VH-VL binders against Hydrogenase maturation factor HypA (hypA). Designs and how they scored, part 26

Target 1, 132 residues: Hydrogenase maturation factor HypA (hypA), of Synechococcus sp. (q2jir9)
Amino acid sequence: MHETDMTRALIQTLRDWWQSQPGQPQIARVHLVVGQFTCVEPASLTFAYAAQTQGTFLQGSQLVIRETPLIAYCHPCGQEYKPEIGRRYACPNCGSPMEEIRSGRELKIDYIEIDYIECSTNFTPPAQPEVA
Short names: E, the ipSAE of ESMFold2; O, the ipSAE of OpenDDE; V2, 0.75 times the mean of E and O plus 0.25 times the DockQ between their complexes.

## First folded at step 14 (VH-VL; framework fv_telazorlimab)

Design n5 (from k2 with light chain S91D; at its last look DockQ between E and O 0.48; V2 from the best seeds 0.69)
Fold by OpenDDE, look of step 14:
Structure n5 (fold): chain C 132 residues (1-132), chain A 124 residues (1-124), chain B 106 residues (1-106)
Amino acid sequence: as target 1 above (132 residues)
Amino acid sequence: QVTLKESGPALVKPTQTLTLTCSFSGFSLSTWGVGVGWIRQPPGKALEWIALIYWDDDKYYNTALKTRLTISKDTSKNQVVLTMTNMDPVDTATYYCAHLKYDFWSGEYYFDYWGQGTLVTVSS
Amino acid sequence: EIVLTQSPATLSLSPGERATLSCRASQSVRYMHWYQQKPGQAPRPWIYWTSDLATGIPARFSGSGSGTDYTLTISSLEPEDFAVYYCQQYDSDPYTFGQGTKVEIK
């Protein structure tokens, strides 16, 4: 349910961007970064995207998701560590609670790929009049 | 156009409870990635974040004030209500509500619209 | 809690001069936001995401920074620029503001 609503918001963001672009280019792929600590399910998001983009300016475009791991920083130890999601959110060395997250909360557009319609300007040069 | 307006008493006695209402238009708190926050500013002092409520009814409070704060929303009325108990003269401030929006380009929330604020004076 | 420290507290300058405002975070944040506030008015969004000017903000304003150190710069001060500027982070709850830098006329 969250992915559906999120997708709607994403599409609106993309629309706003798209409308601001000269020539309103065809979007081929939307690259999204999704952190493992966001509780966003990539498969569900992809499904929602495919469903909601039908009949829109995003028709035929693909959502490409890159996941980022949860990485925290332990200030007492001065080191990064990977918390075990759903298990323990503490430094494995000193047991300090997770306070600083450096990765894993991302939910953002990384970049967009545009399909360049080669405007084949078939400039057929006007036939030079045969000088009889 | 997004608009927000704070309403409530201008004067509160010490130990009493303050109730502020943020009435807004131009957006819905049923929309994913939308929230409403409260910020206060004592006269001549810095801004202080107080509380935040999201579309999914997730709530966040200033840690120092948490025990005194309750934030709620009425989506149908486009209102957010903040209550603060045990008011003290130190709580005298202009209280602002603000619209919070998620940005997919940055991957963060931001306040893009603010109310004009309402001055609340705590005085006996 | 992420503490934001702005410096200087007060910046006294003349019109036409360059202003540099600093905001330091107690820990690394992804972005810094800035607000302008004039007396008797609500804060106004000024810079988003470290460097993006809010709608209608003049190009003489700029933002930069990363990690713990962020800067708002005014290339040439105009009379209307004299105000208090606040930095804000959204990276971690609670969301916090700096104590503000007052840009005043010398």
Scores: ipSAE 0.830, ipTM 0.879, lowest interface PAE 0.4, mean pLDDT 93
Fold by ESMFold2, look of step 14:
Structure n5 (fold): chain C 132 residues (1-132), chain A 124 residues (1-124), chain B 106 residues (1-106)
Amino acid sequence: as target 1 above (132 residues)
Amino acid sequence: QVTLKESGPALVKPTQTLTLTCSFSGFSLSTWGVGVGWIRQPPGKALEWIALIYWDDDKYYNTALKTRLTISKDTSKNQVVLTMTNMDPVDTATYYCAHLKYDFWSGEYYFDYWGQGTLVTVSS
Amino acid sequence: EIVLTQSPATLSLSPGERATLSCRASQSVRYMHWYQQKPGQAPRPWIYWTSDLATGIPARFSGSGSGTDYTLTISSLEPEDFAVYYCQQYDSDPYTFGQGTKVEIK
């Protein structure tokens, strides 16, 4: 239910962007960054994406996910550490609670690959949307 | 088109409880990645964040005010309600509600639409 | 929480002059956001994500910065630009504001 609702929001974001683009480009791949500390399973997102894009402007496109690890920073120790997700979040050296997260909360579009072809070439690099 | 409007009393006596309602249209608080925030501004002073509520009913309060604040939502009525107990003249401010939404391009939440604000004066 | 410190508190300038407003964060943030506010009005979104002008904002405004240091620049002040400008971060809740920089006519 969670991934389904999240995917619907992602697709709406893509639709808004797509409608603003010249030529209404055909999207080949959507590259997404998903952090381990989001409680979001990449396989569940990929499944929801495939199901929800059928018969839409995203038909035939692929969701490509790059996972990022949970990395926290311990201010008393002045060092990064990797919390053990589901087991221990506090700093293993001093026991301070997790507070500053430097990686693992990401849920964002990295870039979009589009298909388009000029009459004379077949290797046009995809346009990358501005990250806003 | 997203709109928000604050409503509640313009005048509150010290020690009374303030109840403010944010009525909105153009979005739903059942939508993933959506929230509503409350911000206040005393006359001539800086903006002060006070409370947030997200679509999943997660809530966050300004630490200095937390014991006095309650935020809730009624998704079916498109309303968010803020309650602040034990009002004091220092709490005199314009209170704003604002639409919070998740942006998949930046990976951040942000406020994109604000209400007009309502001045609440706390005076005996 | 992330503390945002704006400087200077007040800029007294004449129309046509360049204004530079600074916002420093107590820890690194991915982006800085800016609002303009005039007396008796709600804050208006002005710059998102460090450098993206909100809809209808004139090109004389620009934003830049990274990490802890961010800047809003007005290349040539117009009479309608005299207002208070606030920075805000959305990197981590609570989404805190700076205390404001007032740009006033000299």
Scores: ipSAE 0.689, ipTM 0.788, lowest interface PAE 0.8, mean pLDDT 88
ESMFold2 (binder alone), look of step 14: mean pLDDT 90; pTM 0.882

## First folded at step 15 (VH-VL; framework fv_telazorlimab)

Design g1 (from n2 with heavy chain E108Y; at its last look DockQ between E and O 0.52; V2 from the best seeds 0.68)
Fold by ESMFold2, look of step 15:
Structure g1 (fold): chain C 132 residues (1-132), chain A 124 residues (1-124), chain B 106 residues (1-106)
Amino acid sequence: as target 1 above (132 residues)
Amino acid sequence: QVTLKESGPALVKPTQTLTLTCSFSGFSLSTWGVGVGWIRQPPGKALEWIALIYWDDDKYYNTALKTRLTISKDTSKNQVVLTMTNMDPVDTATYYCAHLKYDFWSGYYYFDYWGQGTLVTVSS
Amino acid sequence: EIVLTQSPATLSLSPGERATLSCRASQSVRYMHWYQQKPGQAPRPWIYWTSDLATGIPARFSGSGSGTDYTLTISSLEPEDFAVYYCQQYSDYPYTFGQGTKVEIK
């Protein structure tokens, strides 16, 4: 998978969300969950994000990545196991092919951090009628 | 505006190979996170998902049908082709293609636009 | 393979009544999606991600549920709501549909 192309799609998702928001909030951090079985390199994503957000509504924001491990479940054995990415995917006990993946395929926005926006309300007396 | 249209024969004889083409516009199958899927519906029966192809050429098939299906894409023509071998009268159905899109909020793909469908009848 | 079982198979009601459609999954799923289909037409996306109405779908429709049990509710049936409704999951291949619940005029 090309991290540059994925980052472009991620930024478009963020732009669509941002355009739909009242007030057009300033984004501080984008928290992303990336599984180890996605073939996505976090460092490459972070680099592409920094480059592609220059001069955009995301200027100065940070991409924060949390990785999840590849975990599979072997139905014949009734237990989870951790496949060896690139070497062995089948269950080490019975040899059953990897079928049920319980973790490691995530690729999603966890949440968006916006800059703190102070909502200031100064005390004012009840509105006075304006002089006509 | 995303549109999809299925084309292929309306009538196929048993044992023949069915070839269906999905022609689309308003998106590119080279765009990250995009795919095209095929779904069929026998007359009066439920929808059955049968195949997917993604922008990166990953392919997935319904397990019950996998040995009979091949899906491919031609990005330059904005087309996806589905081939199903050894057709049988039980395969009579309306076949739909649909636009598949990745949603970064959920982390899942989903279908958002569907073609009108094409009825394929398998009989002598 | 995740099997989706919808109930009831047919729901016969009058305009103005509340309709409740059930979809049960054979394994836990994170989200459930719903489609409406009328005779001779392609399915139309109706509810995404369990509870998010598709564009232009009226507020009388709602979706809820989690795990294996999901529902679609129509608070007050309108004449245009009589159709077949399908649920679908995207949690694992093959992406399966329920068999449908037909909402028909009593």
Scores: ipSAE 0.710, ipTM 0.818, lowest interface PAE 0.8, mean pLDDT 89
Fold by OpenDDE, look of step 15:
Structure g1 (fold): chain C 132 residues (1-132), chain A 124 residues (1-124), chain B 106 residues (1-106)
Amino acid sequence: as target 1 above (132 residues)
Amino acid sequence: QVTLKESGPALVKPTQTLTLTCSFSGFSLSTWGVGVGWIRQPPGKALEWIALIYWDDDKYYNTALKTRLTISKDTSKNQVVLTMTNMDPVDTATYYCAHLKYDFWSGYYYFDYWGQGTLVTVSS
Amino acid sequence: EIVLTQSPATLSLSPGERATLSCRASQSVRYMHWYQQKPGQAPRPWIYWTSDLATGIPARFSGSGSGTDYTLTISSLEPEDFAVYYCQQYSDYPYTFGQGTKVEIK
């Protein structure tokens, strides 16, 4: 349910960007970063994207998701560790509670791929008037 | 265009409860990634973050004021209500509500629009 | 909570001078935002995401920083730039503000 609404918001963001671009380029792919600790399901998001982009400026475009792992930093140990989502969040070395997350909460556009319209500017130079 | 407007009493007596309403237009609190926050500023003092409510009814409060605060939303009316109990003269401030938006480019929230603020004076 | 400390509290300068405002966070933050406020007005978004100027903000303004240290710079002060500037973080709840730096005319 969250992915559907999120997708709608994403599409709006893309629309705003798209409208601001000169020539309104065809978007081929949208690259999204999704952290494992966001509770966003990539498959659901991809499905929602495909469904909601039909009949829009994003029709035919693909959502490409890169996942980032949950990484926390233990201040007592001075080390990063990978918490087990849904199981153990504390530092595996000292047992300290998770306080700082360095990765895994990302939800952002990484970059957009556009189809290069070869502007064949056939600049036919204006015929120089023949000086009689 | 996004607009927000704060409304409520200009004067509150000590120990009474303050109720402020933020009426907004140009957005919906049913939209993913949208929130409304309250910020206050005592005369001649710094800004203080008070509370925040999201589209999914998730709520956050200033830690020092948490026991006194309640934030709620009426999506159908485009309103957010803040209640603050046991008002004290120290709570005299201009109260602002602000629109919070998620930015997919940065991956973070930000306040992009603010109300004009409403001055609330707590005095006997 | 993340405490933001701005310095200096007051910056007295003349038009045309360079202004450098500091915001230090008690913990590392990903971005710092800045607001400008003039007397009797609501705060206005000024800089987003550490370095992105809000719409309509002059190019003489800039933002920089990372981790715990952030800076707002005005390359050459104009009369309309004299105001209070606040930094703010969205990295963790509560979304705290700095105490503000007042840029005033010398």
Scores: ipSAE 0.812, ipTM 0.873, lowest interface PAE 0.4, mean pLDDT 93
ESMFold2 (binder alone), look of step 15: mean pLDDT 93; pTM 0.924
ESMFold2, look of step 16: ipSAE 0.661; ipTM 0.803
ESMFold2 (binder alone), look of step 16: mean pLDDT 92; pTM 0.918
OpenDDE, look of step 16: ipSAE 0.804; ipTM 0.874

Design g2 (from n2 with light chain R30S; at its last look DockQ between E and O 0.41; V2 from the best seeds 0.67)
Fold by ESMFold2, look of step 15:
Structure g2 (fold): chain C 132 residues (1-132), chain A 124 residues (1-124), chain B 106 residues (1-106)
Amino acid sequence: as target 1 above (132 residues)
Amino acid sequence: QVTLKESGPALVKPTQTLTLTCSFSGFSLSTWGVGVGWIRQPPGKALEWIALIYWDDDKYYNTALKTRLTISKDTSKNQVVLTMTNMDPVDTATYYCAHLKYDFWSGEYYFDYWGQGTLVTVSS
Amino acid sequence: EIVLTQSPATLSLSPGERATLSCRASQSVSYMHWYQQKPGQAPRPWIYWTSDLATGIPARFSGSGSGTDYTLTISSLEPEDFAVYYCQQYSDYPYTFGQGTKVEIK
């Protein structure tokens, strides 16, 4: 249920932004950065987004997620390491507990892609590349 | 519209336990990305953050005060309760509760609405 | 913990003058936030995310900075601007405040 509630909050943020825009543009894609240490499953989030945007100003838009890895810093060793989420968080070299997280807590909008409007009467498909 | 109001005793004796309640409306503490924080301000001094509680029941305390603090929520009553043990005259301050909200653009939380505050005086 | 140091402690100015308030962090932060507080009142959000004015805040206020150095500027002081201004960070726990800069009438 976390992804459903998170998606609802994300959509409200997008609605507020959209209402503030001149012309209230058609949104094509919402790019989101999601860290692995957020307990958020990208597939569940994209599914909830698709379901909750039907019949709204986001109809037909796509949620595009870039994941960031969990990376921690071990102060005794002076080195970064990758904890095993759900298994072992301590430094594999010295056993110190995880304290400083350098990556993996992100949950934010990266950018919004807008459909542009232009009048075009022709489309020429790209030429086929030469096959070897 | 979001509103918060602090309630509790105006006077507490040294060593007693202070219990403060934040009653709020216009949001639910079960909503993703929402929290309530407590901040205090001794007379004529700077603001000091003291505790947070989030929608998922994660809790954070100011390290200097952590051993004396407990924060809890009752989502059905729209209330957050702060308990601070072993009160001392140095703890005399106005105590505020504030609405904490996640911002998807910055990826950070922030306080957007504050209660009016309640003055707690610690004196014999 | 991240210590925020505001300077000056007191800024004595006349209406119409420009005020420049500094906030320096003991380590890099992503954003700085500012509050205004008048006697007997709760702090009021003033500037979010370094430079974004809170709802209803006049355009004579602006914020800038990055890393460890941040500034709140009032281009031309109005009588209602004389107050204490606090900076705050949300980059790491505990969420700390600066000690305040009091802007007062000379």
Scores: ipSAE 0.686, ipTM 0.796, lowest interface PAE 0.8, mean pLDDT 89
Fold by OpenDDE, look of step 15:
Formats: structure tokens, sequence, C-alpha cells
Structure g2 (fold): chain C 132 residues (1-132), chain A 124 residues (1-124), chain B 106 residues (1-106)
């Protein structure tokens, strides 16, 4: 359901990037990070990607998904823990409610693999500017 | 091109309800990853986040103001409406609506376009 | 909620000087976004980890940080840089702004 619309948005993002690249390289693989706490189904997303990329600049490209677990931080205990999605979110040690999530909500492009006639390279999104 | 424009009364009496409308173009609230938020700024003061509505009608409110706030959308009209009850002079501020977009590179939402804002004065 | 604390409240500097603005979060956030606001104008997206928001921003501006501590730096202040800067987090609801740092002419 929402994976279809999400995929459309992802493709648009990739298109914008692709259009900005000199030579408009062939994208081989799109590496996506998907957290287990996002309610995004990787299989559905992969299917939607395959369907929607037909006849586009992403024709033949592959979506590769890396999942991240839900990890929360318990301030009272000073430790990370893994909540049980759909069951128990509170700290298993002290019972404190889940307030801080450290992992599991990710939905982002990790990097893109491009095939260029004689050179394949990985693209990593630019980091925030750092002060030298 | 994305544009947003706030409309509503410039003057509201204490205890009355404020109704603001955000009219926008250049995007649709039926699009995944899109939202519209309200932010206000009292004269000479900081920005305060008020409310947000997403394409899927999910809604979020400022915790301190939650009981007074209602946000809704009319996708067909490209409008978002914010109501705030029991207005007080302390609520005098410039009210902005802004376009929220999901960024797949950062994995975060951000307000990329803002309206010009509308000044609302609460006075007897 | 995540509270953002900006420091200093006011930064008085001369053109050509370096400006360092801090934003501290009460909890760890993934990213910090910065807005520039001039008197009588709406806030403008200024620094974010996206090419879309960074377009048109002078190279003298930079953002850095992680976890709870973020910094906006202006390497050499230009007259047009004197404004109020706000940080904002999008990591958790409710979204929150810092109280702002006013960069003013000394």
Amino acid sequence: as target 1 above (132 residues)
Amino acid sequence: QVTLKESGPALVKPTQTLTLTCSFSGFSLSTWGVGVGWIRQPPGKALEWIALIYWDDDKYYNTALKTRLTISKDTSKNQVVLTMTNMDPVDTATYYCAHLKYDFWSGEYYFDYWGQGTLVTVSS
Amino acid sequence: EIVLTQSPATLSLSPGERATLSCRASQSVSYMHWYQQKPGQAPRPWIYWTSDLATGIPARFSGSGSGTDYTLTISSLEPEDFAVYYCQQYSDYPYTFGQGTKVEIK
C-alpha cells in the first residue's frame, strides 16, 4: 500500500540526483536502509521498486535493503535494549517506558552503485559540511 | 514551484477561536512523504512549532497547546486548516505554514518552503 | 520533548570575523537543521544535510555536529549574514526549535 507511494517518492529522489549527474550514469544498485520500526515491508518495497522502475532510467537496477533493528536507550539503566516490536517497548530491566530510539526508524539511501562503461563506483551521499 | 499562503483574521478577541487556512500550490497532500506544518513566532521572540499534518492524515501537535489545537486538510482544495481555541494575548504572533518533505538522503523530514506568515493579534 | 538550547543568545561581531553558533539537544538527534531569519521576513532554510536546502548558501557557512551537540559556523561574516539563526530537530515529535542566536554587528 504505502510502499507503492513510497517507492514513487524514492524514484523521484533518485531521478533528481540522476539528472544532476554529468553523463547520467547507469544506476546498478540502490542501497536502502530500512528500520524494523518503520512498518515498511522490505519485500513489498522491493516488489514495488521492480515494478515501477520498468521503462525508466532505473531499468534493470536493483534495490538492496539493509534492515536495522529497533534499539532503544534506557536513561535510568544507562543502557541500550531491544524492544519487542508489537509486544513490549519498555525497558526489560527497569520497566521504564521507551523514550529514546537509537535505531530502527531509518528509511534512507545508504549509497548508490553506478555502472559506467569502464568504471563502476559507489556514491555516498554528502555528509553535512564540517568545519575544517 | 511550491507556494504557501496563510489566511485568517488579523485580530481575535480573548477566549475566541482562531481559524487559519494555509492555501498552497506546487504540491499535493496526497503525495507520500508530504506534510504541512504550522509554526508561530511572537513579536521579537523565537519560533514555536505548533502542529503538523501528513498526507495520510496523521497529525501531531505541540504538547503544551495540544488541547487547543485542531489541524485538518482538504486535499482537493490544497488547503490545511488550523484551529486554536481559547485565544489569549500571549498567543499574539506571526503564524506560518510550511511545506514538509521527506528526504531519503538524510532519512529526515524538513520544512523546505514557508509562507510569508500572517500576524494574528489577540486583544480585547 | 527534545529541548534545543542555542548559545550564545547574542553574538556581536564585525564583518570578516568568524562566528560560531551552538545548538545543544536534550537528547540525541540524527540531524540538526538551521534557519536564517531577517527582520520582517519568514525563516529560510539554511543548513541541512541535503543538497536541496544547501543550494545557494554561501560556502562560508558550515554545519557540524552529532548526537546532542551541533554547530553552525560562519568563517568570515558578511554584512548580509547578520540575522537570527534557529536550529530545529526532526528526530522526534513534537518538532522543536532552539531559542535562536542573534548575530549582530558590533
Scores: ipSAE 0.816, ipTM 0.874, lowest interface PAE 0.4, mean pLDDT 91
ESMFold2 (binder alone), look of step 15: mean pLDDT 92; pTM 0.922

Design g3 (from n2 with light chain D92E; at its last look DockQ between E and O 0.45; V2 from the best seeds 0.66)
Fold by OpenDDE, look of step 15:
Structure g3 (fold): chain C 132 residues (1-132), chain A 124 residues (1-124), chain B 106 residues (1-106)
Amino acid sequence: as target 1 above (132 residues)
Amino acid sequence: QVTLKESGPALVKPTQTLTLTCSFSGFSLSTWGVGVGWIRQPPGKALEWIALIYWDDDKYYNTALKTRLTISKDTSKNQVVLTMTNMDPVDTATYYCAHLKYDFWSGEYYFDYWGQGTLVTVSS
Amino acid sequence: EIVLTQSPATLSLSPGERATLSCRASQSVRYMHWYQQKPGQAPRPWIYWTSDLATGIPARFSGSGSGTDYTLTISSLEPEDFAVYYCQQYSEYPYTFGQGTKVEIK
């Protein structure tokens, strides 16, 4: 149910970006990263996207979702582990509660594919912070 | 354009309850990924996060202040209300409300717009 | 809670000099946000990764880091850059701020 509203917000984000792009290129695919610990259902999101993009600048575009697993870090053990969502979140080695999540909560645009337009400028994604 | 404005008493007596209202425009607190937070800053001191309410009525509080805090929203009025009980002179600060937005590019929430803040002095 | 420690507390520099501000988290965070605050004003989002707010921040400002260690850099200080800078994390509740670094004119 929340995928519908989420999709609306996503489309708005894409719209803002699209409007800022010279030539307003045709978007072919939107690549989204969705963590398994977000409670976002990829199938529902894909369905919502398909429904809500009808008659919009995203008409005919495809949402492509890459899922990321839930990974936690156990400080006592000094290692990462994969919690069992809905079952066991504690460290399987020492039983310590899950305190730090390293992966699985992602919900972000990875990148956008646009159709080639001769007059279009190169896609310039938002600047990512430099990882030192 | 997003705007926020804090309102409430400028002076509160010790042990009394502070009630602050954040009135906002330019957005709806029924929109997915939207929240309103409260942050305070004692004079000449650092910022302190206080509370946050989301569009889905999910609420979060500063751990140290949790027992004293209540945050609520009236979406129809575009208002968020913060109550803080048992006020003490140490709670003297400028109180800000801020708009929280989800960013799909970073995958993070951020406070993109802030009110001007309202100074609350706790004194006998 | 995630504790953010900024260093130094005060940075005294002259215009044209390079400023390096550090923010260390007690545990790994996904991203570190920075705010600029001038006297008598509300904090302003300053260093962040978003298309919505990326406009208006001078190119001399940059953010870097990962995990627990983050840095805000001003390549060449301008008079208007002298302010207090706060880091903040949104990775876990409660959200927390650093204690701030004051960049002041020498």
Scores: ipSAE 0.820, ipTM 0.876, lowest interface PAE 0.4, mean pLDDT 91
Fold by ESMFold2, look of step 15:
Structure g3 (fold): chain C 132 residues (1-132), chain A 124 residues (1-124), chain B 106 residues (1-106)
Amino acid sequence: as target 1 above (132 residues)
Amino acid sequence: QVTLKESGPALVKPTQTLTLTCSFSGFSLSTWGVGVGWIRQPPGKALEWIALIYWDDDKYYNTALKTRLTISKDTSKNQVVLTMTNMDPVDTATYYCAHLKYDFWSGEYYFDYWGQGTLVTVSS
Amino acid sequence: EIVLTQSPATLSLSPGERATLSCRASQSVRYMHWYQQKPGQAPRPWIYWTSDLATGIPARFSGSGSGTDYTLTISSLEPEDFAVYYCQQYSEYPYTFGQGTKVEIK
């Protein structure tokens, strides 16, 4: 499955980053941007992630996906439009073929959320510094 | 470890067709987000990207050379083959193949490993 | 197609000196990448994503820039740093290279 292979590549990217971090933090959430004009089904990717992260440094982490719409730009009309995926890609106003895609092909990590570590409950917290 | 090695003829006559093979190890062209590119460098001159093939069999060619180029892969043999027709003395160059991979942080591809290159001379 | 113009073509310096190599793109690019090449060898990745040193590259190297103007800096030249340096962009096809800056011993 291509989502299975994609997930393996994503996890390797996360492992390389994690191994390079001081303290090797506990990862809570991985935020991913996925465009609608990719060959990627978000639900399949989320399922593969959950399956492949069991028993790893990503145990218990969540893959959070933000989808971006397919948006094209028609140069003759000077306007953006939304193609109908699977039906019509040409500009609905002038019929020009789809040439410039402005959104919908993204596939990247947006940011990583980490958990904080717990300090011993037997320690008295230090006084907080004065904040301007 | 990723390695790539170019092979093919060292000498080609004008008008002949050049066939170059990139043999690699340490990765598979069935792996998501992987590609192989060809770059050439005439003696003493700048590098020029010429062709690219991805794991999903998408192919891209330098526009100036497109009509003369074909690129293909054999995933089971870990090879990529480049064919360039109608060779001319200006095509004399060292030809490199290079590993292309997807970077999830930038959302872009880049070359990370290069072959040693093979010099192809085009002369009568 | 995006043309990358490097300057100077040749930079003649002594060991210990600071080297500044420029790469100008004909259009804005998102990132600039750099390679080092010595005679008879393949290009070696040197700097990725404008400022990220490739594995094993000494801290005396740095990269910076944005838009159309990018710079590779060597803070104090060592004998092994004399080579040709190329910039490259991946913002659009074809993936173009600069013509190179040769850093040579004075």
Scores: ipSAE 0.642, ipTM 0.772, lowest interface PAE 0.9, mean pLDDT 88
ESMFold2 (binder alone), look of step 15: mean pLDDT 92; pTM 0.923

